# VH-VL binders against Regulator of nonsense transcripts UPF2 (UPF2), part 2

Target 1, 187 residues: Regulator of nonsense transcripts UPF2 (UPF2), of Arabidopsis thaliana (Mouse-ear cress) (f4iux6r469to655)
Amino acid sequence: RLLQRLPGCVSRDLIDQLTVEYCYLNSKTNRKKLVKALFNVPRTSLELLAYYSRMVATLASCMKDIPSMLVQMLEDEFNSLVHKKDQMNIETKIRNIRFIGELCKFKIVPAGLVFSCLKACLDEFTHHNIDVACNLLETCGRFLYRSPETTLRMTNMLDILMRLKNVKNLDPRQSTLVENAYYLCKP

## First folded at step 1 (VH-VL)

Design d10 (framework fv_daratumumab)
Fold by ESMFold2-Fast, scan of step 1:
Structure d10 (fold): chain C 187 residues (1-187), chain A 121 residues (1-121), chain B 107 residues (1-107)
Amino acid sequence: as target 1 above (187 residues)
Amino acid sequence: EVQLLESGGGLVQPGGSLRLSCAVSGFTFSSYAMSWVRQAPGKGLEWVSAISGSGDYTYYADSVKGRFTISRDNSKNTLYLQMNSLRAEDTAVYFCARDIGDYYEYAMDYWGQGTLVTVSS
Amino acid sequence: EIVLTQSPATLSLSPGERATLSCRASQSVSDYLAWYQQKPGQAPRLLIYDASNRATGIPARFSGSGSGTDFTLTISSLEPEDFAVYYCQQYSDWPYTFGQGTKVEIK
C-alpha cells in the first residue's frame, strides 16, 4: 500500500511524508521490498531519483541495510552495463548513473565509487559512456568539486575529460554535452 | 480465506465491448495492487493490465493500450476491466490476480478461476 | 519489453526423477522473477517469488535459483501431481511478461 504511493512522490514534502509513515508502520521486515521498489523505478522517471535518494538518506540512520542493498544493486548494474554499447537502451544506463549521483550527494554512495564509475567511462570514452559520464557530472560533479576532500581528484578528472574531448574527435552533440558538464562543475 | 471471483465474460462481436468484474474477499483490498492476466485457448499466459491499491496508477500491455481500462472500487472490493474495440485475438480466459504483498509491482499470489471472453462473428 | 525464454519446451520424466527448468531474460531482472504451476482447466498457482522464495504451502521439493538473466526452477523428486505446465514471470519493469512455458509430462 505505502510503496504504491512512491511514483506520486514528486516533491520533498510528499516523499518526506511517505518516509515518516514508513518508519511508523515498519513493524515487519519490508526493507527488501522497499529497496526493490526504489531500484525498479522506471527508466523514464528520472524526476523521482532525487526524492528516492532523500528517502534512503533519511532511513539510513536506523535501517542500515536499505542503503547497503541499494548501493550494491546499483554498482552491480553499472558494472554489467558499462561495457555493453548498443545492446541496451541508454535510458537504463542514465537512470543507473543518475541514481548513483543523487545518492552521492547524500553521502550514501561513497565518492570512491563515483570516481570508479567515471574512470570506467573515461577509459572507453565512446558512444554511451560519454552520455553516462556527463550525466554523472551534471548530477554530483559540482558537489564533489566543492567538497575539500574530493576537489583535487575532481579537478584531475575534469582535466582528463577535456583532454579526451579534444583527442577523440567528438561529434557536435557529444562535444556540447562535455562542455556543459564541465562548466556546470567548474563555473 | 482469500477468494477472487471473475464475472462478465461471454460472446461478443468484433468491435464490441465487455466489462469484466472481479469480486474479492478475505483480505484488505485497498492494500494490494491487482492485475488482469489472459490466456488464449491452448496458449500461454499474457499479462494485460495492473492497478495500484489506491487506484491512482494503471499500467497496460501495448496490445490493449487505448482499448482497455482497468479500475477498482475499494468500497465494494471489486476490480474491473472495461474492454472496448474487441478483436478476435482478445479471445481468452481472463484471470484476476492479487500481487503477493501489500505493495506494488510484485508476483501474483492468488488468482481467480477465470472468465471466458470469446470475440467472434 | 523484457522477453523471457523457457527451456526445454517439453520435459518427459518419470515420478521420482529430478526436473530442472530454465528461464532466461533478455535483460537483467535482478531477482524480480516468479514461477507458476498450471494444470489443465485451472488457474496458475504461485510456486516461487523473488527468484528463490517458496510461496506459502509449496512443498520443499520445489526450489528456485538464479539472478540477473539466468533462472532455474528445480523439483528434486517428481510427485504425480507435479506433472503440469510451468511459467516464469518477471516483474522488474512494465509491461510484466511471462515465458512461453515448459510442459512437464509423464514419460
Scores: ipSAE 0.000, ipTM 0.451, lowest interface PAE 15.7, mean pLDDT 85

Design d11 (framework fv_daratumumab)
Fold by ESMFold2-Fast, scan of step 1:
Order: structure tokens, then C-alpha cells, then sequence
Structure d11 (fold): chain C 187 residues (1-187), chain A 124 residues (1-124), chain B 107 residues (1-107)
């Protein structure tokens, strides 16, 4: 029943209220059901990703299997999709990478995983990987650039991004996406 | 309860046109890629066309490319297939199909729900 | 395009027997392979996805295995309702393709 309210949680107060209520339904099966519901967020409901990430962060201190399971599923999904050449998967790739980015801002996804995803996209900087990299940077790039622990690595990744933009002769749409992502991270 | 209901099939002469519709309910339509799959009488399944949830990306089998157009109206929860320049070999039952609701990975687009199918017969 | 070849074309078996159906891809599809069941006059029904995961509501007697280019659907003990045509489908690369089907029929 509580999981029916997830799509309606479009504010901090609403997601926090649901999170508190969920704590009373704590069982291994219910935690697995919650993770599955969060993972299957609709591709058109990207605005929910920040709220779902907040819920996961709140639950992480007492239910460590929730963030662990969700991060594992997102990492597995990224690795599955980055090797696919099927253009049909772009919306799923964007949902995946934005969720990873939102969870990174709550320190649920470790920065190392984010850099791994970004490197995979930069190593094959063509097609959907350009859009995926830019969405990741738009979501958590500034957060990583501002953090002392990740500033140097982020600076290096942004330098690689700009070098690839110049070398790969990207079309105007792709060039604009890269420039916008870069200057959102490093104004 | 997931429901997919096709309509628009019928008899048409070679070179003619038909538009198929698939009305859906029971899931958030705009979040799922949709496909059309056809089956000629007594034959196997053939994928025809697919469209992303947003409608921004469309794909076609070589046999129908340039003749068929897939589209969707997310505000009406309806999928369409516009079929032009129809040939006798396009005679088939046409099914609409959606991706699974309940899976952990995103390893592609198998089809978990199908409509009942609508028969398209191309003959003179 | 990736071609899927199913074998045998027809399996003639009795209820209670084990059915083993093969699907071979012309190039690697990793584990992006599904199996469907179709009965006369009905739409296909998803049985297995990602090579080995049973779809919701599918009985335990159905199992899938394999990766890369060689895949198998096994029905451990045939029930009367299992006599149908079975199709494999890959979703690793565009365009999505189906095998030609294996008919499981009663002896």
C-alpha cells in the first residue's frame, strides 16, 4: 500500500513522510520490494529521482541493504547498456545515469563509480555516450567539482571532455551539450 | 491490470493504406517503448517497428521502411502504425507489444504483454 | 541483422516427457534473449527473459539457459497445456529478430 504513494512524492515533505511510514514495514521482503519499486521509476518521471535518492539516503543509516541493492542494480544496468548499440535504449540510459548522479550527491553512490561511468563514456565518446556523459555531469558534476576529495579527478575528466569535443568534430547539438555540461561544472 | 487493444485492421487492395491503433491501459504509457510485431497466416513472428517512450526514436524492419510509420500519442495512451503502399506479403495479424513492468535489469526490450492482434488482409 | 535459428522445427512428445529446445544466434547476443509460447489463435506469452529469468506467473517447469550464441529452453515435464509453438527473440542489437519457431506437438 505505501509503495502506491511513491509516484506522488513530488516534494521533500512528502517523500520524508513516506520514508518515516515505511520504517514500520521493515522486513527483508519489504526492503527488496521497495528497492524494486525505486529502480523501476518511469523514464518520464526524472523529477522523482532526487526524492527517491533522498529516501534511500534517509534509510541508509538503518537499512544498509537498501542502498547496497539499488546501487548494485544501477551499476549492472549501466554496464549492460553501455555495451549496447541499440538506439532504443537512450531514455533508459538517461534515467539510469541521472539516478546514479542523484545518489552520488547523497554519497550513496561512491564517487569512484561515477568516475568509472564517466570514463566508460569518454573512452567511447560517440552516439549516446555523449548524451549520457553530459547528463551525468549536469546532475552531479558541480557537486564533485566543489568537493576537495574529487576536485582534481573532476578537473582531469573535464579536460579530457573538452579535448574530445575538439578532436571528434562533434555536430553542433553535441558540441553545445558538452559546452553546457562543462560550464555548469566549472563556471 | 495491463490491457492492449488493437483496432483498424481489415481488407485493403494492393497499394492501399491502413492505420492501426493500439489503446493501452494499466501502466504509465509514456515510460515504455512499444513495438508492432506481425504474423502471416501459418508463419512465425516478425518484428515490424518500435518507438521509444518519448516518441523521439523510431525503428523499422527493412521490409517496411519507407512505407510504414510508427507514432504514439502519450496524452491519449494510444500507439499507431500508418501503413502505406501495402503489398500482398504484408498480410498478417498485427500485434502491439510492450516492455516488461517487473524486472531488475534493463538488458533490453523483451515483450511482456501483447494485444489480441488485428488482421490485415491485402488482396484484390 | 542477427539471425536466430531454432531447432528442431518440430518435437513430437508425450505428456510427462522432457522437452529441450535450442536457439542459436549468428553472433553473440550476450544474455539478451527471450522465449515466448504461442497457442493457436492467441497472442505470444513471455516465458523467459535475459536468457534464464522466468517471467511473472510462469511455472517452475520452464527454465532457460545459455549465453552468447547458444541458448536452450527446457520444459522439465510436459503438461497438456504446454503443447504449443515456442519462439526465441534477441534484443541485443537492432533490428530485433525472432527465431522461426519450434512446434511441440503431442505424439
Amino acid sequence: as target 1 above (187 residues)
Amino acid sequence: EVQLLESGGGLVQPGGSLRLSCAVSGFTFSSYAMSWVRQAPGKGLEWVSAISGSGDYTYYADSVKGRFTISRDNSKNTLYLQMNSLRAEDTAVYFCAKVPEDYYDSSGYPFDYWGQGTLVTVSS
Amino acid sequence: EIVLTQSPATLSLSPGERATLSCRASQSVSDYLAWYQQKPGQAPRLLIYDASNRATGIPARFSGSGSGTDFTLTISSLEPEDFAVYYCQQYSDWPYTFGQGTKVEIK
Scores: ipSAE 0.000, ipTM 0.444, lowest interface PAE 17.1, mean pLDDT 84

Design d12 (framework fv_daratumumab)
Fold by ESMFold2-Fast, scan of step 1:
Structure d12 (fold): chain C 187 residues (1-187), chain A 120 residues (1-120), chain B 107 residues (1-107)
Amino acid sequence: as target 1 above (187 residues)
Amino acid sequence: EVQLLESGGGLVQPGGSLRLSCAVSGFTFSSYAMSWVRQAPGKGLEWVSAISGSGDYTYYADSVKGRFTISRDNSKNTLYLQMNSLRAEDTAVYFCARDLEYFGELFDYWGQGTLVTVSS
Amino acid sequence: EIVLTQSPATLSLSPGERATLSCRASQSVSDYLAWYQQKPGQAPRLLIYDASNRATGIPARFSGSGSGTDFTLTISSLEPEDFAVYYCQQYSDWPYTFGQGTKVEIK
């Protein structure tokens, strides 16, 4: 019954209340059901990703298999999608990368995975991958830029992004998208 | 009654491609996750891939990740498996199966299977 | 990954006898274990799920028991149609895996 309340958790108070109640159900069975429910968030319900990430972060200290399972599923999904050029997959790609970015802000997703995702998009600078990279940067780029341990790597990635923008002669819409992402990270 | 019928199997050379289809009837297709499960000659069962009822979520066994693509057309009540870069070890009978509630977990109905042979 | 080991590989019995099939997991799978029956040239059929729940249409002579790492499928009195290969499957931990099978054959 607790999992039926997940789609309605559109505030910190609601997700924190559900998280507290879930802590009393500390079986491996319930943890697997939760991870599947979180991963199966509809691609149209992006507003839930920050709340789901907060829940995972809260549970991580006592239920370490929850973050591990979720991160593995998200990484596998990213790798299956990054080479697809189909327009029909853009919503799924955006949901995937934004969830990765939200989890990164709670230090559930390691920075190394985020940089791997970003590099993959920059290596194949297609229209979809530009949107994916910009969504990732908008979600967690500023967090990574402000961290002493990732500032240098983030600066280097942003420099590559701007260089690619100039070399590939992007249209004004794409160029503006890249610039907005860049200056959001490095104001 | 629930029915699942596979097609598209055959003989293919290593490195080749095949597309399998599974036509279903007797239930609301879009309400169920679907899987492909294979069985090599004289061997046991191996789960290959799963897709959610909406088609938005897909899962793959490590042995096929990057080579196989699962998809579905809910308007045609048909499940697909696109198999690329085929290897001899992909030789198996491929079964279409209906998942009960969760992806790739529990299979309550199966098709009769279609044989895929990868050889030179 | 979780490995499921079924024993015996082959069980030779006569109609009317009790069959007891074992499935052992390398790690705890709680009660996330299913049993399937497969006859030659046919697709598998779901018999038992959640370790002990009979699937729709499965005769009462089939029963499942166990939890954690040790599971048993029991056929209380073999009918001619019960001679088949039986597979266990765990859906507790990714990737979801099957056992190698136990063949129940006529003596």
Scores: ipSAE 0.000, ipTM 0.449, lowest interface PAE 14.7, mean pLDDT 85

Design d8 (framework fv_daratumumab)
Fold by ESMFold2-Fast, scan of step 1:
Structure d8 (fold): chain C 187 residues (1-187), chain A 124 residues (1-124), chain B 107 residues (1-107)
Amino acid sequence: as target 1 above (187 residues)
Amino acid sequence: EVQLLESGGGLVQPGGSLRLSCAVSGFTFSSYAMSWVRQAPGKGLEWVSAISGSGDYTYYADSVKGRFTISRDNSKNTLYLQMNSLRAEDTAVYFCARGEYDYLWGSYDAFDIWGQGTLVTVSS
Amino acid sequence: EIVLTQSPATLSLSPGERATLSCRASQSVSDYLAWYQQKPGQAPRLLIYDASNRATGIPARFSGSGSGTDFTLTISSLEPEDFAVYYCQQYSDWPYTFGQGTKVEIK
């Protein structure tokens, strides 16, 4: 059925077609089911996040419940996981933060939430939080850096990130990860 | 340590009322949907009611709709089930259970944490 | 309401044997299906969620499979502590519903 086709939507045309078809099946229960299906995207299927975000953005004008529910679930998940040091959670943390970043590029997630997530990672600069912060920057950092409304805040965050890298004396893998994220954001 | 502890069960006559409580600890209560699930003696599990993390959305099984009210006090980390107009068929052990990631609309999630249950007996 | 039918009602096996339990839904529940284990006098214990994901702390001998309407719980090699009642549960639609249970007992 319709939600079964969701993981196969690996192009803009396919996700847009499914989104149009979904509009004819709209009900409160179906909106809740769709949000849950989008939220439970497999942690190995990161390539779907941009398409799911596009679908949410398309539906946002007519079905305000969908973006509201999804953003709240993602924010709550981030807050529940950011302090956990369990290695088993890293894939879930990466899926979470990349989805937040993709939704930010469609202006579904406000930039303020992205900066709050980034600050939380910088405040507790652990191995996992470095990976999370760098994934967030790789996903939407350039978008935020190039936007006049967020350029200054992004520049400040990137400067803090580089200072922490130098002060904390990171291992070569983590140091390289931070440098790659930094230069991806800035020309 | 995550714990759910039910209380308030007991013997009540048909037509009577009881209020069950579930005290929670070890997690951010307001971030999780909660449910009540019951089990009649020697029978299977039956979902009774669910409430969203915010408390704004509630759901009920048809068998209890209009008679039972689920509620929560997030400041006290406590879930409640107000049971009115009790019938013999409501006799069961009542478990509280946590849904995992419901923050707005109730839980689509499986029940990962359960209390030990409290027995409600409705008998003349 | 979505009706879940479990089969068999009782499964009599010896330790070391493979157990296969079935759960069939009256309509599609996608993968919003969980499996629970319950021992006498105890609360249910989550084994499998989203049809195939093993819950934290659950031994590798437990596995779930299926999608839509047909689901299976497999215990690859029964240990003494695995003799219990097993329930499937759907959380695809309100009301949430459970199967009637399969009792796995010692032969």
Scores: ipSAE 0.000, ipTM 0.450, lowest interface PAE 13.8, mean pLDDT 86

Design d9 (framework fv_daratumumab)
Fold by ESMFold2-Fast, scan of step 1:
Structure d9 (fold): chain C 187 residues (1-187), chain A 119 residues (1-119), chain B 107 residues (1-107)
Amino acid sequence: as target 1 above (187 residues)
Amino acid sequence: EVQLLESGGGLVQPGGSLRLSCAVSGFTFSSYAMSWVRQAPGKGLEWVSAISGSGDYTYYADSVKGRFTISRDNSKNTLYLQMNSLRAEDTAVYFCAKDWSYEDYFDYWGQGTLVTVSS
Amino acid sequence: EIVLTQSPATLSLSPGERATLSCRASQSVSDYLAWYQQKPGQAPRLLIYDASNRATGIPARFSGSGSGTDFTLTISSLEPEDFAVYYCQQYSDWPYTFGQGTKVEIK
């Protein structure tokens, strides 16, 4: 019953209410079911990712297996998809990377994983990976740029991104996407 | 529909090698962990090996550790089990099994492929 | 490794009777336990997962219960197609392990 309400939690109040109610039914089976429900968010429901990330962050203090399971599933999914060139996977790649980015802002996903994902995209700067990298930067790039622990590495990654934009034969859409991502992170 | 099809089984002499394959369809292969489970003639089920969706994490039963290697090719939707230094005790039907999502129960199974280790 | 012990080894029952199958773990597996049905010459079929959740397409007469170390699979009223071997499996820790099986046979 509680998990049926998950797709409707489109505000902080609603997701917080569900999170509180979930704590009363805490069991390993229920925690596993919750992680599966969160991971299987439809690739068209990107608006839910911030709320799901908030729920995970709230539960992390008392249920450490929830964030750890979700992060491993997302990392495994990213690694399986990053080298695929097929355009039909783009929506799944964007959902994956945006979820990783949202969780990074709650410090659930470590910055090292985000930089690993970004580097993988920059190393094979293709049509798909350009969009994936830019979505990641749009989601958490400014957060990482503003953090003292990650500012230097973020600055270096942004410099590489801009160099690749100038060297590669990017179409106008891709070139604009890269510029917008860069200046969103580094005004 | 979800389908798993094993192949590569056969008769092999002790100390020999075989490579099993499992071709899958009907789901996003790279998003799911996969396992090999075997069953000796007239005996119960024994989990052999598992691999994460990315291929970055592998697990083995102690009885096969160092002899068997699980791998996958996500571009070909195929799971593999490389079996080296085969023993009579490895004689079994080998099933390919899909993990529901992540380190979980097996929601779909292949029909199995028979491996016989005998002189 | 976690050892799963199923009892009894064999259940001899008639159609219409209730079957109760037990699975005991050597240490707690929480709710990370599944039940499978296997008929001769066929692959196992998932019946119950997470101790008590019925898999898609599985008839309501099948139910699972228990937690920790003691688990039960119940078939409320045996149908002819239910005579098979049943296995429990834990996925709480590596290596994954199965019970030795319970054969439900016609009396």
Scores: ipSAE 0.000, ipTM 0.455, lowest interface PAE 15.9, mean pLDDT 86

Design e1 (framework fv_emicizumab_arm2)
Fold by ESMFold2-Fast, scan of step 1:
Structure e1 (fold): chain C 187 residues (1-187), chain A 121 residues (1-121), chain B 107 residues (1-107)
Amino acid sequence: as target 1 above (187 residues)
Amino acid sequence: QVQLVESGGGLVQPGGSLRLSCAASGFTFSSYDIQWVRQAPGKGLEWVSSISPSGGSTYYRREVKGRFTISRDNSKNTLYLQMNSLRAEDTAVYYCARDTGYEYLWGFDYWGQGTLVTVSS
Amino acid sequence: DIQMTQSPSSLSASVGDRVTITCKASQSISSYLAWYQQKPGQAPELLIYAASSLQSGVPDRFSGSRYGTDFTLTISSLQPEDIATYYCQQYDSYPLTFGGGTKVEIK
């Protein structure tokens, strides 16, 4: 089946080819199956997120329920996990936030959702939420910083992140993560 | 001009329910966190709940968690507070307020005039 | 929860007086503190954000300062229209918390 080929789509050509073939399976049931397959990407397969986001962006013009369903599932997952401190959840949180960031670069996820995710992490500035915030910034922070519509909000968000780093007296690893994310977005 | 207008307050019996609305105008509603803040008669300000711009992240004070639900409809520029299992101690004027958020370095810069909720037999 | 202890609970002063209101956080909140003014029968209005930044449209007789976890709101020359209750609020972390308020009256 076409969905079994998703994990092997490690190039623009391969994902575009699968996307074209998927256009022949245009039923509501098959669109829900695709969304679930994309959402269930393994926590260790972060390299696939950009390709999956490209596929969603390509399909968005014809099948608007695909991006809507995926974004809702990712937002719900973020909200269920942001307060959890279990070490086992960190890989899931990182996969979740990086997928949100990749989809933001294709304008599938609105900037407002990204800023809400950042605010949630900064409001509960734990070790894991620092990693989550920095992963989000590494994924789409520069994109948001360079966009006229979001430059000011992004600048203010980065300033708040830097202030929190200084006042919370982070360990060297956490401090370095924040600095790297800041300068990646605002060179 | 930025405006927030609350409605839906009134007299309700203990254990009853009310739904408050806050109609926003004069700004891009979907870009701001919005807050519910209450004030009991003759008492101070008490934060109740916050909602993110998309509606995906919500926060509640401990005493209302599980009873109150904050939500928003960005297509209608309207914020809601569904209040269930109301208690006498929920009696207060309820304000909605715009959180300046990261765009404005926090602080509640615009408030509605409030709507009175009275929980009494 | 971060507790905000505000003092005094009330004060009486004359027009032209320098008025000082204090607020103490139970733990570090950096400068994530706002001050609000509430006149009788009205909604609160933002005066100061980020501990010391004056909100647009607010008279410059109002100022805020921070020393550690101690915050101060100062009215350099009290005017009749300043009769109100003043509240501090931390926005460092959830749940957001307000001080108990300080009622300012004219002698």
Scores: ipSAE 0.000, ipTM 0.443, lowest interface PAE 19.9, mean pLDDT 85

